# Ledger of designs, part 242: VH-VL binders against Large ribosomal subunit protein uL10m (mRpL10)

Target 1, 224 residues: Large ribosomal subunit protein uL10m (mRpL10), of Drosophila melanogaster (Fruit fly) (q9vpl3)
Amino acid sequence: RGKINIQRPKAPHYERARVVAVTQPKYPELPKAKSCFKTRAERTQQQQENPYNEIIAREVRNWLDHSRLVAFFHLSSITADDIFRVRVQLHKQNLHLKSYGSKIIEQAVKNTRYEAIVPLFHSNHCIVFSPDPEKTAALLRIVRRVPQMVLLGGIVEETMLSRNQLVAYAQMPGLHAVQAQLVQTLSQAPGHLIQQLQAHQNSFVQVLDVHAKNQMNEETPKST
Key: E = the ipSAE of ESMFold2; O = the ipSAE of OpenDDE; V2 = 0.75 times the mean of E and O plus 0.25 times the DockQ between their complexes.

## First folded at step 14 (VH-VL)

Design ha77 (from ha1 with heavy chain G104S; framework fv_anetumab)
Fold by ESMFold2-Fast, scan of step 14:
Structure ha77 (fold): chain C 224 residues (1-224), chain A 119 residues (1-119), chain B 111 residues (1-111)
Amino acid sequence: as target 1 above (224 residues)
Amino acid sequence: QVELVQSGAEVKKPGESLKISCKGSGYSFTDYWIGWVRQAPGKGLEWMGIIYPGDSDTRYSPSFQGQVTISADKSISTAYLQWSSLKASDTAMYYCARSFLYWSDFDYWGQGTLVTVSS
Amino acid sequence: DIALTQPASVSGSPGQSITISCTGTSSDIGGYNYVHWYQQHPGKAPKLMIYDVSNRPSGVSNRFSGSKSGNTASLTISGLQAEDEADYYCSSYTSYSDPFVFGGGTKLTVL
């Protein structure tokens, strides 16, 4: 119930009563304490203003600024040991697998040409960065053997590419691929490409939703 | 096109040192792992260890950790398997094989090096 | 020591189909689709026949197929021919510390 202090000096009853009255918390009529919990909106605002988030967002911007290859993936459930072996293998090809929260990604790309990619990161995701765009073929060859990683799209030489365009780029000869990419940058409609990437993401989410609903329907007959 | 060529057969006595080689050609040697697989006479395949020549990252089977040394020289596209002191139980055929991923298949194999250790 | 279990021998006549099983645990064959099959003729190096459960490398006959159910993988050879007589080994990924585990091998005899 209360703290018991064995060694206390004697005090006049009047003064002791006053000290107890001042130090006792005011309780609601109900035995439960008043809710002092912050609202969800207040917690969200506090999280957005976290200084650590801005530091990590700067790290993400530095990766984007210094990487000539950026690939975006949906990441299905995977163990720590399995993602570690994938990370090690990618690192050998100068491919850097990173995972950041959606809020950090949004903060990092806000007011940049890549702001439209934010919707790609609403579900579990990861990003692979490399300063070497010639490693695109190695990247795709590695991730084809990792079913938990599903390619959504990417950025090569500052140009947004769909999944199919990244696959095509990976098959091009080195020097000519760079030259072709420069030509493509001049002719591409950014709005159309971003819409295409978002459509692929939405189709994937829809497939996952159908699969989840089928799983739930199949499981109910088996429940005891 | 892709080929792994191993060094020739060796006949040694117990206690002697030995280093056998595996030379890759027709591909980017530093982009593939090289694994070593042992096969004792009339027995099955046993994985010994694997190396990534690009950075010399080397991993050993628990059964062979400390018994052999695996190394690679990327300037001559050659991987090595080495013993400081051979024993009679090391008598076996030794194969090198390449793997694109640490966890994937061995798609090309060397012809094998027969090591015979007898007194 | 073998971690994956294969029958020691299997036999068939020319033109028939045979199946070789490879049984592991939920932590290898059951947990991953990284199951591979190798063919070895006497005195020769192994040759990759199937990778990732069911995929064939270029140049491997379509008579060879692979499958997996639970903790057991299977290699099936259809239209059996004399040159198929060999030892067959399965392998599976198991863990970062022991990424390649082989089966004990199966001797295929073509009658």
Scores: ipSAE 0.741, ipTM 0.878, lowest interface PAE 0.9, mean pLDDT 82

Design ha78 (from ha1 with heavy chain G104D; framework fv_anetumab)
Fold by ESMFold2-Fast, scan of step 14:
Structure ha78 (fold): chain C 224 residues (1-224), chain A 119 residues (1-119), chain B 111 residues (1-111)
Amino acid sequence: as target 1 above (224 residues)
Amino acid sequence: QVELVQSGAEVKKPGESLKISCKGSGYSFTDYWIGWVRQAPGKGLEWMGIIYPGDSDTRYSPSFQGQVTISADKSISTAYLQWSSLKASDTAMYYCARSFLYWDDFDYWGQGTLVTVSS
Amino acid sequence: DIALTQPASVSGSPGQSITISCTGTSSDIGGYNYVHWYQQHPGKAPKLMIYDVSNRPSGVSNRFSGSKSGNTASLTISGLQAEDEADYYCSSYTSYSDPFVFGGGTKLTVL
């Protein structure tokens, strides 16, 4: 419910326009030099000053600021029924699918650390937001079944991640498991420091490699 | 690890009510859909409906809409299938099965509940 | 009525390969890659053998493979063994309102 609302005061309806119309000369002399001439710069400036774009841009910034998981997708042609199906399933996992125009995204991230994402949105796109980064694995499992959505990258815990890094993040154990592994390595029996550090690094890398391979196998043979 | 355990076989008369159960264990019950699949004696599989226990979102096959009620109690990780008035044609094996996505496969199945309705 | 078509029976000898077909329309098998195969032994619950046309769950032998061409999906079992004797069902996604339809089933006999 954090949606940006702006209420404009009601402009006087046709009442005043009607009074003005009856008092105007039947054949007014128009200042053509100013009415007919507009430079390309003036047309461009008029477009850039659209207040509705700024309102939606602020909504995008609000989503970025309050989401611990943001994933960016290229979106190929998809029917309204198919995208609705995907949106419902994502919503079940506290994942919120949004689509915004490229100019709105550019305006939203201009002068922020996220300005680098703008090139990702030159074609058709969508974004998934969530307050829960643990849902990254669920997100990727859902999107794997939607070939029209192609993962470009994302932001997790305020860190920009490439597609490959986001996939790797999804395969990592949760916070509790990471803490348990750290405790286990710290409880190692005393020995030569360099040998212990190398052994722990190799063991951890092997565990991550096995976990990554198991996750890859889950993508091919049904994961349970 | 992951297991779906269904209630025992039932023998009923036409017109009686019945409620059968499917209890999930070894996974997060509220993160998966539970579907119900019917198999009449000597016949194939037919989907009846599915429920998401996390919010009780329930969908029915067109053939079973209004014929049965599917529900779930997430506090005890159990899904239910019920009839207000049984017919002899309801005689069948009933399976519950788990699905991660609404359009996904059924990766784990219960052992089945045989329902016999005889006059 | 709208159902997936499978042959009623198929047979083979130990060590041979067999293929079971599942034929639908452009609105189900032809339109989506959401085709799954289930194995059912007499008196037992079905077991998922193949999901999403060609993928195997953990614990399913690599003797089982799946494929799709046009409106027809196929399950192939190589190196037939006695324990493969079972009923096999295909299923496909059709629409948001009817996401699960099953084929009529195929009885595999190992001679």
Scores: ipSAE 0.278, ipTM 0.601, lowest interface PAE 3.1, mean pLDDT 78

Design ha79 (from ha1 with heavy chain G104N; framework fv_anetumab)
Fold by ESMFold2-Fast, scan of step 14:
Structure ha79 (fold): chain C 224 residues (1-224), chain A 119 residues (1-119), chain B 111 residues (1-111)
Amino acid sequence: as target 1 above (224 residues)
Amino acid sequence: QVELVQSGAEVKKPGESLKISCKGSGYSFTDYWIGWVRQAPGKGLEWMGIIYPGDSDTRYSPSFQGQVTISADKSISTAYLQWSSLKASDTAMYYCARSFLYWNDFDYWGQGTLVTVSS
Amino acid sequence: DIALTQPASVSGSPGQSITISCTGTSSDIGGYNYVHWYQQHPGKAPKLMIYDVSNRPSGVSNRFSGSKSGNTASLTISGLQAEDEADYYCSSYTSYSDPFVFGGGTKLTVL
């Protein structure tokens, strides 16, 4: 008794399968070529099965634990030479630019106070670490001149800050104790903070899109 | 108030050595690059090289590599430009200028040091 | 020693607007937004007038504005005044190994 729906068609005979394989575009599906076309699920499974992912996740936790300044950035398309230039200048100011896969970051911050930052890393991203929170102003001066790096927010003295709060912190001259008090005053709950960071990210992406469109057309002098 | 103060004018003969200075004040000297820019009489600006006083990382324009030495002494907030053997073609106004970023604008400039090389 | 291309001279009358062009390649002006303009009066050090294509440092008159289209950057001076008479130089970032290149300079005459 047959059914109208065929649940699972049988594979063709070996000879016919080989002929069909030759006529169909299989180059992106070859073993090595397939690794370049891994689905998100396949990449996630391979990362979970890689024993070195936990070692790298521990490195990320060590950076978070030993850094008094952590800043999160969206990273637009940038050449290796340009990112090297930026990395060198950041290093002059004791600022350390690191890039990690989103799954490794998720592993690193899982079951910590910082778990809420995971959604920031769904797109291309990088993180800047420093043991010196006074370098926040230097960091912002550098990245202001690197349009490919868009500030999303950060952590100062173990307190999560939105972009606007981090900018306010950077503009604060004065006693270290006053800055520490300001950081605590500016801090917000993780759920509210992540919504603010995502809203700012979307606003910055739109600003960059408008800027990019203006760059494609004739630029006109702007008066302010 | 940010200020870059350069040493006074120099008159030298070909073959002589010379070292001119640029002293920064009113800012953190080790957080900024110091660039050297040359201007021959009646000519335009050309950069010669740049130094980061914090670690003495120094880069030269291809045109000036091997012709001059740039150095800095962060203890006295002073950068230097030095020739081992001057040529008549080295006659020019020499400016120092600071830059926060390696690839960016020169926001403050020294007053310039006129170097004249003639017999 | 290949410089960015600027006109040797431009002239204008008080109150009018003038524009100075600075032309490079896709590897400098066309590739980056690190274009800066300097004003130099005779016998004086250069002064930064515009940075990053269109931004003014504090203390610079809003009569000065900058723009960029493709491989050409422009400095525009509106409401031209006698004290604007000077040499103007553009500069651009090019590469990590040679980060600064200057234009040949433009002499502005206010008639």
Scores: ipSAE 0.517, ipTM 0.747, lowest interface PAE 1.9, mean pLDDT 80

Design ha8 (from ha1 with heavy chain Y32H; framework fv_anetumab)
Fold by ESMFold2-Fast, scan of step 14:
Structure ha8 (fold): chain C 224 residues (1-224), chain A 119 residues (1-119), chain B 111 residues (1-111)
Amino acid sequence: as target 1 above (224 residues)
Amino acid sequence: QVELVQSGAEVKKPGESLKISCKGSGYSFTDHWIGWVRQAPGKGLEWMGIIYPGDSDTRYSPSFQGQVTISADKSISTAYLQWSSLKASDTAMYYCARSFLYWGDFDYWGQGTLVTVSS
Amino acid sequence: DIALTQPASVSGSPGQSITISCTGTSSDIGGYNYVHWYQQHPGKAPKLMIYDVSNRPSGVSNRFSGSKSGNTASLTISGLQAEDEADYYCSSYTSYSDPFVFGGGTKLTVL
């Protein structure tokens, strides 16, 4: 008889609901003492015009405080089905893809050590969180096969890293190699360490400049 | 070091049940998808389905939905393809293959399991 | 589902170059850069030769290259050798509910 199931689209909706349940956010770690203190103090003093924004800003701070890996991406135009596919794949690796409005991000990180990331979110963006910094290699392996996601930089173990530094971190065989690299960096003159920190800031600005130029180039003339 | 080893050839009669295996070694079994690909005698490759062993998330091609069951046992790094009741048309070579991404390539393949279903 | 279109056979002589086409739709080859090529010798398992249109896995000869234009992907084999004689299959991502579609396969003969 060919029943019309237009009013009962169960199969696609059921599968999507299943996947959404699996990809629900987790907060596996207790906040670190210093991070918890700072974010709690900021939260209690914040005054927002929209109470909803305060709640979401707290969620963002919670993700930042409980994640040992945070990666920031520019997100080009992508279909709902394609971003869903990417979100499911990332979740398989304990990587949690989130998107928040730039205003909420700004409110979440205002007066915190992460305030410097605000300029990254003035274009279309998304963030990937994970409690496991060893998943950085898996993250980059997945994202290199998603052309709509462009890595801007991130935070690993509360340290802000440029795109190139995250790529270098992902190539390290483990914590011992990372510690050896840190020792090598610290054995240099203090000026060298300061230069690297300034390079991190410059790399973020350069990435933002590239994305601003890409944003402009993606726009066709209104006359066409 | 990465290797997928499949169970041996099977000769069955129509109506019998069958479960064939694919054991992964040399990599993180729970961090990769395992796909099953069928090849009828003298014909091309047909994707049947895929499973993520880490959480048993399973997808079937529309042509094989309800025809077979795919499963995995992560404790022994083994994926399975199962029939409740074989048909003569199930005679084919069956390959398992590994993919890191759900939308990705199959970078390592098992040697294949020949299944022959005849009276 | 709908298979990708490949020529049934292609032939060449040692040292020559040949190209195998793989044609789909805007929903698979035209919509994504997730096109992969597999080589299969008689009685053997397939081997990945090209992934994501044009990338070669470690251990695959640089004589093999891939490209895409619109809804058609191409595998090019330069400097043909006798060992290249095999069946070649393309595949593409299509959708979340049906992520893989294969081409019908092309038999390469080296004479």
Scores: ipSAE 0.788, ipTM 0.901, lowest interface PAE 0.7, mean pLDDT 82

Design ha80 (from ha1 with heavy chain G104P; framework fv_anetumab; at its last look DockQ between E and O 0.39; V2 from the best seeds 0.00; counts 0 for: pae E 3.2 > 2)
Fold by ESMFold2, look of step 15:
Structure ha80 (fold): chain C 224 residues (1-224), chain A 119 residues (1-119), chain B 111 residues (1-111)
Amino acid sequence: as target 1 above (224 residues)
Amino acid sequence: QVELVQSGAEVKKPGESLKISCKGSGYSFTDYWIGWVRQAPGKGLEWMGIIYPGDSDTRYSPSFQGQVTISADKSISTAYLQWSSLKASDTAMYYCARSFLYWPDFDYWGQGTLVTVSS
Amino acid sequence: DIALTQPASVSGSPGQSITISCTGTSSDIGGYNYVHWYQQHPGKAPKLMIYDVSNRPSGVSNRFSGSKSGNTASLTISGLQAEDEADYYCSSYTSYSDPFVFGGGTKLTVL
């Protein structure tokens, strides 16, 4: 019979929907024409409270959890074609351009150390995420050529940085530059080699000692 | 330091195929776009297309879409421009040039490859 | 396709300043600061002289400067020298389907 199925599945049964529309009570839940004209602020609040906000907020948390570089920008007027071309360029450097509503950002970072970023998203904005903090220099090189994106600051390895701090971070030498500097120093100052080797050994031993102490504490048996 | 070296001049007949090359050195080849620019004898510069050798993302000028194929072999730091069937109107100087950005400011250019197509 | 408009030729005497214009639309020069200038001597590859309207690459003489106003970009060469005799091309990013366009070129003659 289909009697049970007809009553249970309401939405995707066109024949049932037609019958309901024709037999709809002349006085259903009569909306006595209260002020249906909503303000812009009320519409914005309703939109920001939509039930899928948690799904999008989880996406934001996922990006924050897997990104060692996060940069925040104010976004001036820009066409869809222009921002698409910027996104292509950024993506070549493993830099991922995203934009989210302020309510979603607030929900994503609630009760975290990142709550201070929420006011940045009340205006037109975008965010760049990357798992590679070494790409900070590439990001700034690109954005310097994109005046519609104004850098506000960022997060590098869980540390919030101002615009100036992020720029300074990007100017630090990479691994190859550090290695080249070491070779140059070794060639010109033999005494530096001995001192640096001992300092690196001590630092390495300190890291291993901390790691071993953590493992020893975790290996302590429960008192039984 | 940065250098783009193109293959030598070519003399061809209409209907023949051709593949010319552009080898980059002195920089990270896969981190820069390579563009191809045509210059017919006595004429101006025409942008043909660009490729990002890191992932082979290739974009063509509408005027050249379907007329040529742009490709790259990142293992040998080389970009290519090729025709399946040359025409006399393809007689031109062809330059490769690199750009860090998708919207190019070509900072280094190859020496050019002269292609002459005549019956 | 839309090309940028340049004068076919300009000329000047040694020591003078000359200006080469490049006129486009609000979809390219007027709307963006991605105007570049290239110098090309006969039989040689182009060389980037100015990028992003007014920036000089390393190694380019400060006699070369760039500017724009509205839909027109300008390359100015001060203290004109014989070696400045060349063809000059402007280029610009465009929001049209083609992300990049060249001007038709300007032949500079030093008298």
Scores: ipSAE 0.374, ipTM 0.708, lowest interface PAE 3.2, mean pLDDT 78
Fold by ESMFold2-Fast, scan of step 14:
Structure ha80 (fold): chain C 224 residues (1-224), chain A 119 residues (1-119), chain B 111 residues (1-111)
Amino acid sequence: as target 1 above (224 residues)
Amino acid sequence: QVELVQSGAEVKKPGESLKISCKGSGYSFTDYWIGWVRQAPGKGLEWMGIIYPGDSDTRYSPSFQGQVTISADKSISTAYLQWSSLKASDTAMYYCARSFLYWPDFDYWGQGTLVTVSS
Amino acid sequence: DIALTQPASVSGSPGQSITISCTGTSSDIGGYNYVHWYQQHPGKAPKLMIYDVSNRPSGVSNRFSGSKSGNTASLTISGLQAEDEADYYCSSYTSYSDPFVFGGGTKLTVL
């Protein structure tokens, strides 16, 4: 606010007025009135403390705990119609496409065996869940035909697998026990490697025995 | 190994009902979509619709919505195409074909069912 | 219903290369890589020759190739042989409500 004429106020005529002005306490500085606007930091903190986020984080943890197959994807720009098409196709194979905010995922997996997945969700992402690990081959068959979805890795039978390990798992035909042993091997811990070698030796011996019986007796022995 | 076998040729009169079949074998029938394609004599291929036998989810081409019914019986690995009342214009070869995806690439086809509708 | 434009006929001589075009819009051929090509001999069911623009199913000759530029997809047949004489149809994904449309078909004649 400006003024056209600046007036210089004259000093008070009374000596007592001057003494009172000098002895009056300085007007105390009032704290700034609270803004009706919240800062970005305050909004972020309120979002993190939102009870709704706790409910959704529990939902995510429930999906992780009850799914034997979890696959993580980078998701490029995709229309609502196209993601709906992909979601419907995946659902036909008992594969459940979900998208959650990074902070919710971090909250869900904090202090769990899955905490290592958090770095995967720093950009656009989605997750596919299934109770059936045998559907991994179907998942990859669908997703290779959806260029917007890029496989990052996954969890099979509670074991973290890289992209290449998950692809290798998908190439095994459908005996669950054999695929579970492959998962342990793909983790490449020394104990898991020894277990795989023993299992392969037993399977090889069984195949040879079945083949020998077929040749000798002309029978069709059943083997799994 | 993978095979789609369709029912035999049909000769019908206008107003009659008809149900033709397509039986899949050599694969998991409930994991693939079955599409129906029509070809009128001397004409090109026309898409009619698609069904997922696992849950009977069915979609029709706009041109065939309300004209035909597509169904499937997963217990016998068979899909069906049905008319309540045939018209002479329904005379055509009808093909079934399978696709793994809803946005379909039809990798295996049935041999076709010729439907002739005349008085 | 014809949504994609193909020439009605093309011709070539044995050993020649020929190309069949398939033209759509930005919402089908231009918007997706879901373009497929089918071969149909007289009295026979169609056979998938190319899927997803340029991929060949097992058992399809490498003389068949596919490509796409903008709103136009092309099927090229090299080393043309008598048995290639057939009708060729392109197809494309369009939308969730109409997931499959055919071209009008092209009759290939081998001279």
Scores: ipSAE 0.814, ipTM 0.920, lowest interface PAE 0.6, mean pLDDT 82
Fold by OpenDDE, look of step 15:
Structure ha80 (fold): chain C 224 residues (1-224), chain A 119 residues (1-119), chain B 111 residues (1-111)
Amino acid sequence: as target 1 above (224 residues)
Amino acid sequence: QVELVQSGAEVKKPGESLKISCKGSGYSFTDYWIGWVRQAPGKGLEWMGIIYPGDSDTRYSPSFQGQVTISADKSISTAYLQWSSLKASDTAMYYCARSFLYWPDFDYWGQGTLVTVSS
Amino acid sequence: DIALTQPASVSGSPGQSITISCTGTSSDIGGYNYVHWYQQHPGKAPKLMIYDVSNRPSGVSNRFSGSKSGNTASLTISGLQAEDEADYYCSSYTSYSDPFVFGGGTKLTVL
């Protein structure tokens, strides 16, 4: 009676293997954790004239209006779990990851200053919103480690930036730091200007004084 | 300069409670995660858990879940690791480390706290 | 317990190039580019040497480099120096619920 090798069970007879393969309960694939990001197909189907779309469009507008940092990303084959992980990380930095259908975005930005972003939404996309433009560096640091998120561009302080411009912006010293430096520089400028102006005036006065003294000396008759 | 300074070495008996600390300086304490790593004598590194001091979001390794408590006081830029009842097997070096990301890349480490539990 | 596999020890002579491997699975090293390498000298805290497979933190020597192929990450140290003698640990992201795992460590001896 051949020792049943429990570690390498002999492949069942072809017929048995076939029966086992057919009788294996096809456990319905656990619904892939519905990506909080509705598939493009799901987004398109739901985009019927649903009063709900108007509500979502308003939400998008609200985010756009209250965000000083907006970044647009293309999503390539990202799992729900991965998205969630990234979302949590972003949230810690006061960065809010959202995904909307293209039609919703179109509706939201129609006849607004944001209308130019519509062409960015041709595929699976997500948007990151933040009230703090100083978080741009943090955003880029996080998403650089997420290959499924491809930066397309963004809006910082109401200015549309390309991908490269956004990267450059993130490398700049914080606006506040730059402003502080500017203020310091500007505060020093008047002092320097005043000094320079005063120096010129003083030199002029000195020259005039010397000239006046020389004229007075020429007019003083040598009292023989 | 970024620094993590841990509390001093501890010698305890089995059954005693212990709380060790990790103080961060030179950076925004609330913007980075603090992780705890155990290293038993002559053994490798073991991840225990991680906390985000900004909101006290705490995650544990399954192996350490319920065995220890990780906490933080952001007002003094300090993270804590505590045991309610120490075991001899808890004898180890404990490190705190900073990570920007939830999936840790520990870029700065504390000097370590040696905990000795002996009867 | 998900563990990354490292060789127990590696040795090299000064000036040589050595490679330390870290082998995981498709759910960790093979699935993500979140592999890190740490150096630990005796009695000292670990130091981050490589993050995200191949990136060097500021202050780390360019002699250290990282790569990944399939389920195996590699740390390469070129121009081996006596100061490189240490334990080296790899780490990787694994899952949301358990986001971090260390390798068993590799002792590097400079002969």
Scores: ipSAE 0.303, ipTM 0.676, lowest interface PAE 2.0, mean pLDDT 85
ESMFold2 (binder alone), look of step 15: mean pLDDT 92; pTM 0.935

